# Miniprotein binders against q9bqp7: the designs that were tried, part 210

Target 1, 240 residues: q9bqp7
Amino acid sequence: VPQNWFPIFNPERSDKPNASDPSVPLKIPLQRNVIPSVTRVLQQTMTKQQVFLLERWKQRMILELGEDGFKEYTSNVFLQGKRFHEALESILSPQETLKERDENLLKSGYIESVQHILKDVSGVRALESAVQHETLNYIGLLDCVAEYQGKLCVIDWKTSEKPKPFIQSTFDNPLQVVAYMGAMNHDTNYSFQVQCGLIVVAYKDGSPAHPHFMDAELCSQYWTKWLLRLEEYTEKKKNQ

## First folded at step 16 (miniprotein)

Design nA1
Fold by OpenDDE base, second read of step 17:
Structure nA1 (fold): chain B 240 residues (1-240), chain A 92 residues (1-92)
Amino acid sequence: as target 1 above (240 residues)
Amino acid sequence: SPERLEEIIRKLEEAVKLFEEGKIEEAKKILEEVLRELEELIRETGDDELEYILLLVRLALRLIEEGRPEFAIDLLEDAIIFLELLIERLKR
């Protein structure tokens, strides 16, 4: 049980969209303060087992591809991920801002992969927007806040070359999503709250993406785990 | 030596902090220094793990230059983790 419990949902915010919701998605810049990011907290609190598995994977890839091949592979993976996020931002942005759609960004297997998910996405409220939890003292940059199948969600887009059909195979991504939810729900820059999360795993070959929907109950369960990770991070930093 | 790797970790942590403070240019200078130190260590040791760490830092710098610092921080944190693991293995 977390020692410093804080709710994921804000009881002071109504679930009803206020009529004053801007027609344009929010894009709040990341404030540059000495506040740890969600990603930093998660990385520095990885278990020894998780770290070992990542290292083993790395060594296996080097053996398979060689050193130069692995460097090229890693570079390409990161570049493809970046381009995918840029393409999604362009697609989900209002048409008036789309003057400079690089059509080349839209020609990817990852974009093809997520087409069936995008059909169920509407009511975009935020894109690449910063969130800050003032009380728990962490920040993050969320990919998207939108309605998925009529439910308002924090959506996190991931790229993978391997199938991830189960939410458990997404490692700490569920923790990242709920961390963003909890921060947004208590960030004064936002007038609304979210109760659901969505992790979308897009595939390079254009095969249908896997949507991992997180309802309010599942989000609450992962929120408890997030709080424990945050406490561990805080204690580790005090002892340094 | 483990001590040289610990110093690189310190510099990477400082760079991350500077990024968080919005001091992007100062952070870039530190990362460039880290790259030089890693390249020197790789020439001395031939350690393939250091080559991967070097790649992460190079990619981080590229992402910063391309206006995606959020992804750069993640890569730097990964580099720190892998350096810590390398140090642990060297001490065994």
Scores: ipSAE 0.000, ipTM 0.259, lowest interface PAE 10.1, mean pLDDT 85
Fold by ESMFold2-Fast, scan of step 16:
Structure nA1 (fold): chain B 240 residues (1-240), chain A 92 residues (1-92)
Amino acid sequence: as target 1 above (240 residues)
Amino acid sequence: SPERLEEIIRKLEEAVKLFEEGKIEEAKKILEEVLRELEELIRETGDDELEYILLLVRLALRLIEEGRPEFAIDLLEDAIIFLELLIERLKR
């Protein structure tokens, strides 16, 4: 149970669109400062089990690819993920178009993988946008806020070359999503309420992406776990 | 409940063996039983480590249902390792 409990949802806000809402998706830049990011908090509070599973995954990959091959593989995965996010941002921005070389990535297996999910995405409110929790003092950069099947969601896009997700990222992804949600709900740069999350795992071979929808109850459950991780991070920093 | 976690590990090991033998429907039934048992334990304990294990098993079952059992086996083996570590912590 967190010592400094704070609600994930803001009772002063609504998840329904209104006439005063911006017509163009928000893209607030992330400014570097001493306030910890969501990813930093999660990375510095991994459990021994998470660390062990990550090392196990690394050893399996090294056995398959060799040490140099593993480094090349992980660098390539990072680059493909970055390009996938750029392609999705372009697709979801009405007036934005990709350059010729980047446009070739739109025809990749990852984009084919998410095609059926994109059909259910509308009402985009934010893309690659910074959030800050003004009371709990953490920051983050979220991928997307949009309606999925009529429900406003924080959407996190993940790429997987094989359906073997990066154990660290997959385990903490629900925490990452709710951390962004709670921050956005209490960030003065935003006026709306988000109560749902969506984690989408896209595959390189074009196999249908897996959507993991998180309703308000599930988000509340993961929010409590995020608060515990944030407390652990704060306590760890006090002792250094 | 260390004894119940040990039983879940045995069921997961049996499911992996059945998948390797191509006995997909038998293995799926065991995984569905594991999911029900994990959900019951989570409801009783509120253990967040069990929720991660549940996520791995759910993802593995979905991949198997979609005809991709080779990838699912890796996830199930990771779930077994995590359960073994959890049992050791509970015994301490």
Scores: ipSAE 0.005, ipTM 0.296, lowest interface PAE 9.9, mean pLDDT 79

Design nA2
Fold by ESMFold2-Fast, scan of step 16:
Structure nA2 (fold): chain B 240 residues (1-240), chain A 92 residues (1-92)
Amino acid sequence: as target 1 above (240 residues)
Amino acid sequence: SPERLEEIIRKLEEAVKLFEEGKIEEAKKILEEVLRELEELIRETGDDELEYILLLVRLALRLIEEGRPEFAIDILEDAIEFLELLIERLKR
């Protein structure tokens, strides 16, 4: 049990649409670096098992690609992920300004992969937007908040070249989603309540993306684990 | 409970063999048993490392339904490796 327990959901907020809610998706810029980001906390508090498995995966990849090939591979994965997020923001934004670069991004296999998921996405509330938990003192940049199959979700878009998750991303993805959710639910820049999460893994070859839906109960369970990681981060920082 | 994890590994290895032999329906039944056992074990222990194995098994079942058993085999082999590491840690 976390020493500094705090609820993920805000009892003063509703998950129902309000007439006062903005019609244009929010995009709050990430301006603060003085407090830790969700990704920083997770990276600094990996379990011994996660570190062991990540190192084994890295060794296997280096064996296949060589050290320079591994660097090129990871750089390409990062770039493809960035382009995928840019394309999704363009698709989901009410502003439909298409540039030649955007047209090329919209044709990618990753975008083909998510088409069946996008058909069930509506009511976009936030895109590439900063969140801050003012009480727990962490920040993050979430991908998307929208209704998926009628449920308001924090949606996290992931890319995979192969149809299997990587150990670090798999362990941390649910924690990342609930960390953003808890921050948004207590961030004064937002007025609504999010109780569900969705992790969408898109594939480079255009194979159908895999949606991993997280209901309120599951989000609450992962929230407790996120609080433990945040506590561990804080403790490590005090001891160093 | 290393014995329960070893039983799950045995079932996953059998499922891989069945997929390699083209016995898709038999292999799916074994994976459905593994899924049920993992859900029960997670409920009992709250172990989030087992949640990773659960996700891999669910992904493998989805890939099979999509007609991609070769990728399902790859996923199941990753699950076996992860479970072997968990057992090694428990025995230490």
Scores: ipSAE 0.000, ipTM 0.251, lowest interface PAE 10.7, mean pLDDT 79

Design nA3
Fold by ESMFold2-Fast, scan of step 16:
Structure nA3 (fold): chain B 240 residues (1-240), chain A 92 residues (1-92)
Amino acid sequence: as target 1 above (240 residues)
Amino acid sequence: SPERLEEIIRKLEEAVKLFEEGKIEEAKKILEEVLRELEELIRETGDDELEYILLLVRLALRLIEEGRPEYAIEILDDAILWLEMLIERLKR
């Protein structure tokens, strides 16, 4: 699918503030459907290299921790990530009662890790919000849309355990961000335009999180790669 | 250092061009230089992102040895894009 037929940015939308924009961050619920999610598309179109690297990582972890230990490790990583996202949604929410509960969450290493990033985040427009591309027929659940250092970004929060990072998540992180961005820019539930992305990698030990900023040009480059993955997914579905 | 990362990008771009021209041994030599440079930077910085780039370059080199240069080129392009993202972050 040619990128010029399906641009990431919507020419009918502005990235400038709109007076009619809601003052409370949007949270559109994700509807489970037969329409593929960003995550499913990426999982079903992994390259042979990605599959090989993931299997090698899995084998090494099982060798180190045992099968039960590996299962416990992966379950713990999943739970930590879920709690981290829930904590960030609460912290960035304008609701007073949620902020009071969030004081205990500030004690986690991951939350400590992102404090310096959060100081540069303002103008939150969406949190844990569903997006759907009207024409390309895919859905996703994005973490956050907010201004980072004055630029409106799709922000994706990631966790990593130094010195053992989850390398697999890094493969497709830029693709996830641009997929959400393109969907939001063409979703009738939203009125604004996002042109930048931000991947924030938080660390369990509280070490300063690493922000990976994606400008409009880089987002356009990854959008082309996302469209190829989406096309591959569609072709595989037809041929099964 | 952004300057050192930019030098690595230039070398990776040269390697891609050489692979496209069928100059496999010349391109492999450049990738081996990139591996040494990345290992040195990782020792100096402890940067987890550079570990990922190192992994991609090693994978590309292995794919070349297995006779799959078209796959290696794709992996190297991904490494270049990731390094460009790191440079952008460092210049902020």
Scores: ipSAE 0.000, ipTM 0.128, lowest interface PAE 15.4, mean pLDDT 78

Design nA4
Fold by OpenDDE base, second read of step 17:
Structure nA4 (fold): chain B 240 residues (1-240), chain A 92 residues (1-92)
Amino acid sequence: as target 1 above (240 residues)
Amino acid sequence: SPERLEEIIRKLEEAVKLFEEGKIEEAKKILEEVLRELEELIRETGDDELEYILLLVRLALRLIEEGRPEFAIDYLEEAIFILELLIERLKR
């Protein structure tokens, strides 16, 4: 049980969309400060087992591809991921802002992969927007806030070369999503609340993406785990 | 030696700067160099704290691979911070 419990949901915010919802998605810039990011907290609180598995994977890849081959692979994966997020932001942005759609960005297997998910996405409220939890003292940059199948969600887009059909195979991604939810729900820059999360795993070969929907109950469960990770991080920093 | 750690810090700072400039490939090359230097230093010293630094840099590279370079900077800054603390301890 977390020592410093804080709610994921804000009772002061209505679940009903306020009539004043901006027609344009929010894009709050991330301010670099001494406040740790969600990603930083999660990475520094990884278990020894998780670290070992990552190292083993890396060593295997180097053995298979060689050092230079692995570097090239890593660079390509990075570039593809970046382009995918840029393409999604362009697709999800209002048409009036789409003056400079690079059509080449839309020609990817990852974009093809998520087409069936995009059909169920509407009411985009934020894109690549910063969130800050002032009380719990962490920040993050969320990919998207939109309605998925009529439910307002924090949506996180992931790229993978391997199938991830189960939410458990997404490692700490559920923790990242609920961390963003909790921060957004208490960030004064946002006038609305989210109760659901969505992780979308897109595939390079264009095969249908896997959506991992997180309802309010599942979000609450992962929120408890997030709080424990945050406490561990805080304690580790005090001891350093 | 403190001098070797200072050099690693310099390289990490340079990588952060390159990331901020959008020069991702150049930054990545520097990080890969840092990994090699850290691995060598760990083999020589067996220092557990350096293993943690190595992990942070590896995680940064992984985020880059996942197409989220903006989050890699946080790990690099943490690595720099811990290295600075190590240097201070070694100079005492």
Scores: ipSAE 0.005, ipTM 0.238, lowest interface PAE 9.9, mean pLDDT 85
Fold by ESMFold2-Fast, scan of step 16:
Structure nA4 (fold): chain B 240 residues (1-240), chain A 92 residues (1-92)
Amino acid sequence: as target 1 above (240 residues)
Amino acid sequence: SPERLEEIIRKLEEAVKLFEEGKIEEAKKILEEVLRELEELIRETGDDELEYILLLVRLALRLIEEGRPEFAIDYLEEAIFILELLIERLKR
């Protein structure tokens, strides 16, 4: 049980659009400061099994590619992920943003992979937008908030290659989503309530992406686990 | 032995198929068999690479218990890939 429990949902908010909501998706810039990010908290509180998995993957890749080859490979993976997110932001943004987009970004296998998911996405409210939990003191940059099959979701876009690189823990993906959700629900820059999450895993070869939907109950369960990770981070910081 | 590793691969492939068919409990039983076989091989060989495979299978079972069998398939496919590489090296 977490010692400093706080609710994920804000009882003063609704998931329905209202007249005060912007007609274009929100994009609040992430300002760097001493407040830890969701990704920093998760990275600093990895379990022994997650650390072991990442180190073994790294050793294997270095043996196959060499030190320089490994650096090039990981740089390419991160670059492809960045381009995928930029393309999705462009696709889901207003028409004027589309005029500036790189056509090559829109023709990737990852974008083809998510086409069937995108057909079910509407009512975009935020894209590549900063969130801050005012009480729990953490920040994050979420990918997207939109309706998926009629439900308002925090949507997190992931890329995958076969063999899948273990660059990040798959167990932490639900934690990341609920951390962003809880922050947004208590961030004064936003007026609405999000109660659902969606993790979309896109494939480089264009194979259909896998959507992993999280209802309100599941989000509440992962929220408790996120609070424990945040508590662990705080304790580690006190002890160096 | 390459033959014992090939048997583990066959079981992992069967478990993946069962998960894709929604037969979660049957797939879990096969993964539990794989864990026991891997633990025995590790005791016999002291192979660190097999320890890594064991970890991947354990993580897959945990994901299933958390209601995420779709993610479990990714770990099982990774385990199969590494085992195939190990067999290739042994047959050289």
Scores: ipSAE 0.000, ipTM 0.185, lowest interface PAE 12.1, mean pLDDT 78

Design nA5
Fold by ESMFold2-Fast, scan of step 16:
Structure nA5 (fold): chain B 240 residues (1-240), chain A 92 residues (1-92)
Amino acid sequence: as target 1 above (240 residues)
Amino acid sequence: SPERLEEIIRKLEEAVKLFEEGKIEEAKKILEEVLRELEELIRETGDDELEYILLLVRLALRLIEEGRPEEAIDFLEDAIELLEFLIERLKR
């Protein structure tokens, strides 16, 4: 149990649409400062098992591809992910214009992979938008907030070359989603409440993406785990 | 299933002993069985930790074909340790 527990949902906020809500999706710019990001907290608080697995994976990949081959592989994975996110932002925002890179990614299969998910996405409220938890002192940049099958969700888009049909296979992604959710629900730049999460894993070969829906109860469970990771981060920082 | 993972550990431990005894062909057959079982488990569960273990066993088999059994044994020992971590997590 975290020592300094804080609720994920804000009792002063409604989940229903408000007339004061913007008609255009919000895109608050991320201002980097000394406040830790969600990604930083998660990276600095990996379990011993996670650290061991990641280190071994790196060693085996370097052995198989060589040092330069590994760098090229990781750079390519990063670039494909970036282009996928740019393409999705363009598709979900009527104010955006597709770039040549976005068009190339559309033909690569990742966008085809998510087509069946996108059919169920509507009411976009935020895209590539910064969130900050003023009380718990962390920041993040979320991908998307929209209705999925009628429920307002924090949506996180992932690319993968390997199948991820179970939420357990998505690693710390549920923690990342609820961290963004809790921050947004307590961020003065936003007026609505999000109670659900969605992790979408898209595949390079165009195979149907796997949606991992997180209801309010599941989000609350992962929120407690996120608070423990945040507490661990704060304690480690004090001892350095 | 922890029981299926424990069976894979047993087979990997047997392969290590066979390599130490210089019984390369018998050990290779066991590794090929392990690869098949890991591929089935990955298909059923989607567990990304099993994917790392599969890579270790594949690298070990390649090292054996290159005449490097000492390095192969190191990778198999790593695979065993990772499987033990996974079993511990599943029992919790």
Scores: ipSAE 0.000, ipTM 0.188, lowest interface PAE 12.0, mean pLDDT 80

Design nB1
Fold by OpenDDE base, second read of step 17:
Structure nB1 (fold): chain B 240 residues (1-240), chain A 92 residues (1-92)
Amino acid sequence: as target 1 above (240 residues)
Amino acid sequence: SPERLEEIIRKLEEAVKLFEEGKIEEAKKILEEVLRELEELIRETGDPDLEYILLLVRLALRLIEEGRPEFAIDLLEDAIIFLELLIERLKR
């Protein structure tokens, strides 16, 4: 049980959409604070086993591709991920704000992969927007807040070359999503609340993406785990 | 030496802080310095883990130049973690 319990949901925020749904998705910039990111907290609190698995994977990739091949692979994976996020932002942004749609960004297997998910996405409230939890003292940049199948969600887009059909195969991604939810629900820059999360795993070959929906109950379970990771991080930093 | 890696971590942490403060140009200067130090260490040690860390920092710089500093921070944080892991391994 976390020593410093804090709720994921804000009881002061009504689930009723206030009539002033901004016609334009929010894009709040990351603010200048010595506050750890969600990503930093998760990475620095990885288990020895998780670290070992990542190192083993890296070593195997180097053995297979060589050192230069692995560098090229890593660079390409990163670039593909970036382009995918840029393409999604362009697709989900209002048409009036769409300057130069680079048509080349839309021609990817990852974009093809998520088409069936995008059909169920509506009511975009935020895109690449910063969240801050003032009480728990962490920040993050969320990909998207939108309705998925009529439920308002924090949506996190991931790229993979390998199938990830189970939410458990997404490692700490569920923790990242609930961390963003909890921060947004208590960030004064946002007037609404989210109760659900969605992890979408897009595939390079254009095969249908896997949506991992997180209801309020599952989000609450992962929120407890997130709080424990945050406490571990805080303790580690005090001892340094 | 673990001490040289700890110094690189400190510089990366400073760069992240500067990015968070919107001081992008100052952060870039620090990252460029880190790249030089890593390249020197790689020439001395031939450690493949340092080469991967170097790649992360280079990618971070590229993202900054492309106007996407938000994604660069994540890569720098990854680089810090991998350096910390490398230090732990070297102390063992």
Scores: ipSAE 0.011, ipTM 0.276, lowest interface PAE 9.7, mean pLDDT 85
Fold by ESMFold2-Fast, scan of step 16:
Structure nB1 (fold): chain B 240 residues (1-240), chain A 92 residues (1-92)
Amino acid sequence: as target 1 above (240 residues)
Amino acid sequence: SPERLEEIIRKLEEAVKLFEEGKIEEAKKILEEVLRELEELIRETGDPDLEYILLLVRLALRLIEEGRPEFAIDLLEDAIIFLELLIERLKR
């Protein structure tokens, strides 16, 4: 899929604020469909190299932690990630009742980790919201769309336990961000244009989170790689 | 940076040889050098594939420190294989 046939940015949209933009962040529910999700496309098009690495990582973690320990570890990573995302949605939402609902949810080390990033986040336009690329036929659920240091970004929140980040979540993160961006820019449920990405890695011990900002040029470069993965997925489906 | 990755492979191969010879402390010093070089490459490139190699080397060091070096050699061999595959991909 040539990038010139399917651009990441929509020339019919402006990234400038519009007075008619809703004051409440959008939260469009993800509908279960035959249309593949971003995560499924990426999982199904992993290189033989990536598959080998993930299987070896799993085997070595099982050797280190035991079968039950590995299950506990992965369950804890999932649960911590879920709670972190719920806390961020609550913090960034204008709904005051949600912010007051769970004190424990708002006091994690991960939330402490992102405090300095959150100070630079404003103008939230979407939270935990579904996106669909209408012509390329893929869907996704993005974490957040907001201004970071004055630039509208697709923001992806990641958790990491020092010294070992969760390896499966580090693969393809930039591709995930640009896939959501391209989908949102071509989704009729949204009227604005996003040209930047931000991956925020938060730490369990509360040490300062690392922001990885992606400008428009970098997003365009990763978009080309995403289109190749999507094409690979489509070809594999034809051959099965 | 294929040349830098090839240098890391050479260091990992030397560490494996030292472990096989029972020279644990010498091997550990080489692995600590490898960790520093991998962290530098990750900072320079932002390449997420290098994160997995870093994880393997860290696990190997942990097992060695816990007095279980037998599994560390397998982890280091896995790291070498991955680096070779990464070099092959980058030379395209």
Scores: ipSAE 0.000, ipTM 0.163, lowest interface PAE 13.3, mean pLDDT 78

Design nB2
Fold by ESMFold2-Fast, scan of step 16:
Structure nB2 (fold): chain B 240 residues (1-240), chain A 92 residues (1-92)
Amino acid sequence: as target 1 above (240 residues)
Amino acid sequence: SPERLEEIIRKLEEAVKLFEEGKIEEAKKILEEVLRELEELIRETGDPDLEYILLLVRLALRLIEEGRPEFAIDILEDAIEFLELLIERLKR
């Protein structure tokens, strides 16, 4: 799929706020339908290398923790990730909804890890919000759209237990970010343009989170790779 | 198996809708039905992917009991997506 047929950026949009923009962050609910999600496309089109690495990681963890230990570990990691996202949504939202539970969430190592990144985040435009690419027919749920160091970004929050992040998300994190970006830029529910991405890896022990900033050029490069994954998914679906 | 998985997806979608409407007890009842159906499928197939889905549904119920329906909804949506992927694989 040629990138020039389906550009990531929408030339009719601006990344600058205007007076008519809503003062509260957008939160459009994700609708379940036949249209594939970014996560589904990526899971269905993993490379043989990604599948091998994921299976090797899984087997090593099972050897180390046992079957029940692995299930407990996986459940805990998933739950910690969801709680981390809830805490971030609460922190970045102007509305204080969960004060009592926020105290417990704010004392987590992951929230401490991300504090220095949050100091550089402002102008929040969307939180836990659905996006759909109307022409390419895919959907997604993005974590956050906000200014990071003055640049409007799609921000994706990740948790990692030092020293080893989940290998399954390592290669596809940039693809996920640009897929959300391209969808948002062509979704009529949104009026602004996003040209940059930010992947933030927060650590359980409170060590400073690692920000991976993606400028417009890098986003364009990953967009080409995302289009290839989407085409592979579409071809696989037609041949079933 | 695919037809039974599709029925489980429909029940999970209904449970999510009920949680969004604040009908917690009705939604919990549906999730309890889903747990029973998943346990039966696991006995029949031994499929580890189904055990993972069972884990997600149990986790969602725990989150409801802890007063976190927003987390439970997210977990259930993940379970639905995983089930959809499993159905696609089985229909090959």
Scores: ipSAE 0.000, ipTM 0.120, lowest interface PAE 17.8, mean pLDDT 78
Fold by OpenDDE base, second read of step 17:
Structure nB2 (fold): chain B 240 residues (1-240), chain A 92 residues (1-92)
Amino acid sequence: as target 1 above (240 residues)
Amino acid sequence: SPERLEEIIRKLEEAVKLFEEGKIEEAKKILEEVLRELEELIRETGDPDLEYILLLVRLALRLIEEGRPEFAIDILEDAIEFLELLIERLKR
């Protein structure tokens, strides 16, 4: 049980769309502060087993590709992920704000993979927007806030070369999503609340993406785990 | 060098088999021998990949001592796979 419990949902915010919902998705810039990011908290609080598994994978890849080959592979994966997010931002942005769509960005297997998910996405409220939890003292950059199948969600887009049909296969991604939800629900820059999360795993070969929907109950369960990770991070920093 | 690595693989495979048979003490002796051989190779070559394999074998021994031999087998299988990849790289 977390020592410093804080709710994921804000009772002061109404689930009713306020008439003042901006027609344009919010894009709040991330401020460079001493405040830890969600990603940093998760990375610094990985279990010994998780660290071992990642290191094992890394060493295997280095043995297979060599050091230079592994660096190139890592760079390519990063670049593909970045391009995918840029393409999604362009697709989900209102037409009036569409910078000249680089048609080349839209011609990817990952974009093809998510087409069936995008059909169920509407009411985009935020894209690549910063969130801050002032009380719990963490920040993050969320990919998207939109309605998925009529439910308002924090949506996190992931790229994978391997199938991830189960939410458990997404490692700490559920924690990242609920961390963004909890921060957004208590960030004064946002006038609305989210109760659901969605992790979308897109595939390079264009095969149908896997959507991992998180209802309010599942979000609450992962929120407790997130709070424990945050406490662990805080304790670790006090001891340094 | 490839021949020495192949011999280490053979010993690790034997250790895994001995663990599966419940012969933990015999398996430990083989792993200790493998550690000595790896340490010698590392001194001769300075190969960082061999250093990692050494760490895996050490971790396997520790897990055995902690009463978790099932996890040690998985680590040893990884070590074998890494050695195989290393041999393939050396033959290219």
Scores: ipSAE 0.007, ipTM 0.251, lowest interface PAE 9.2, mean pLDDT 86

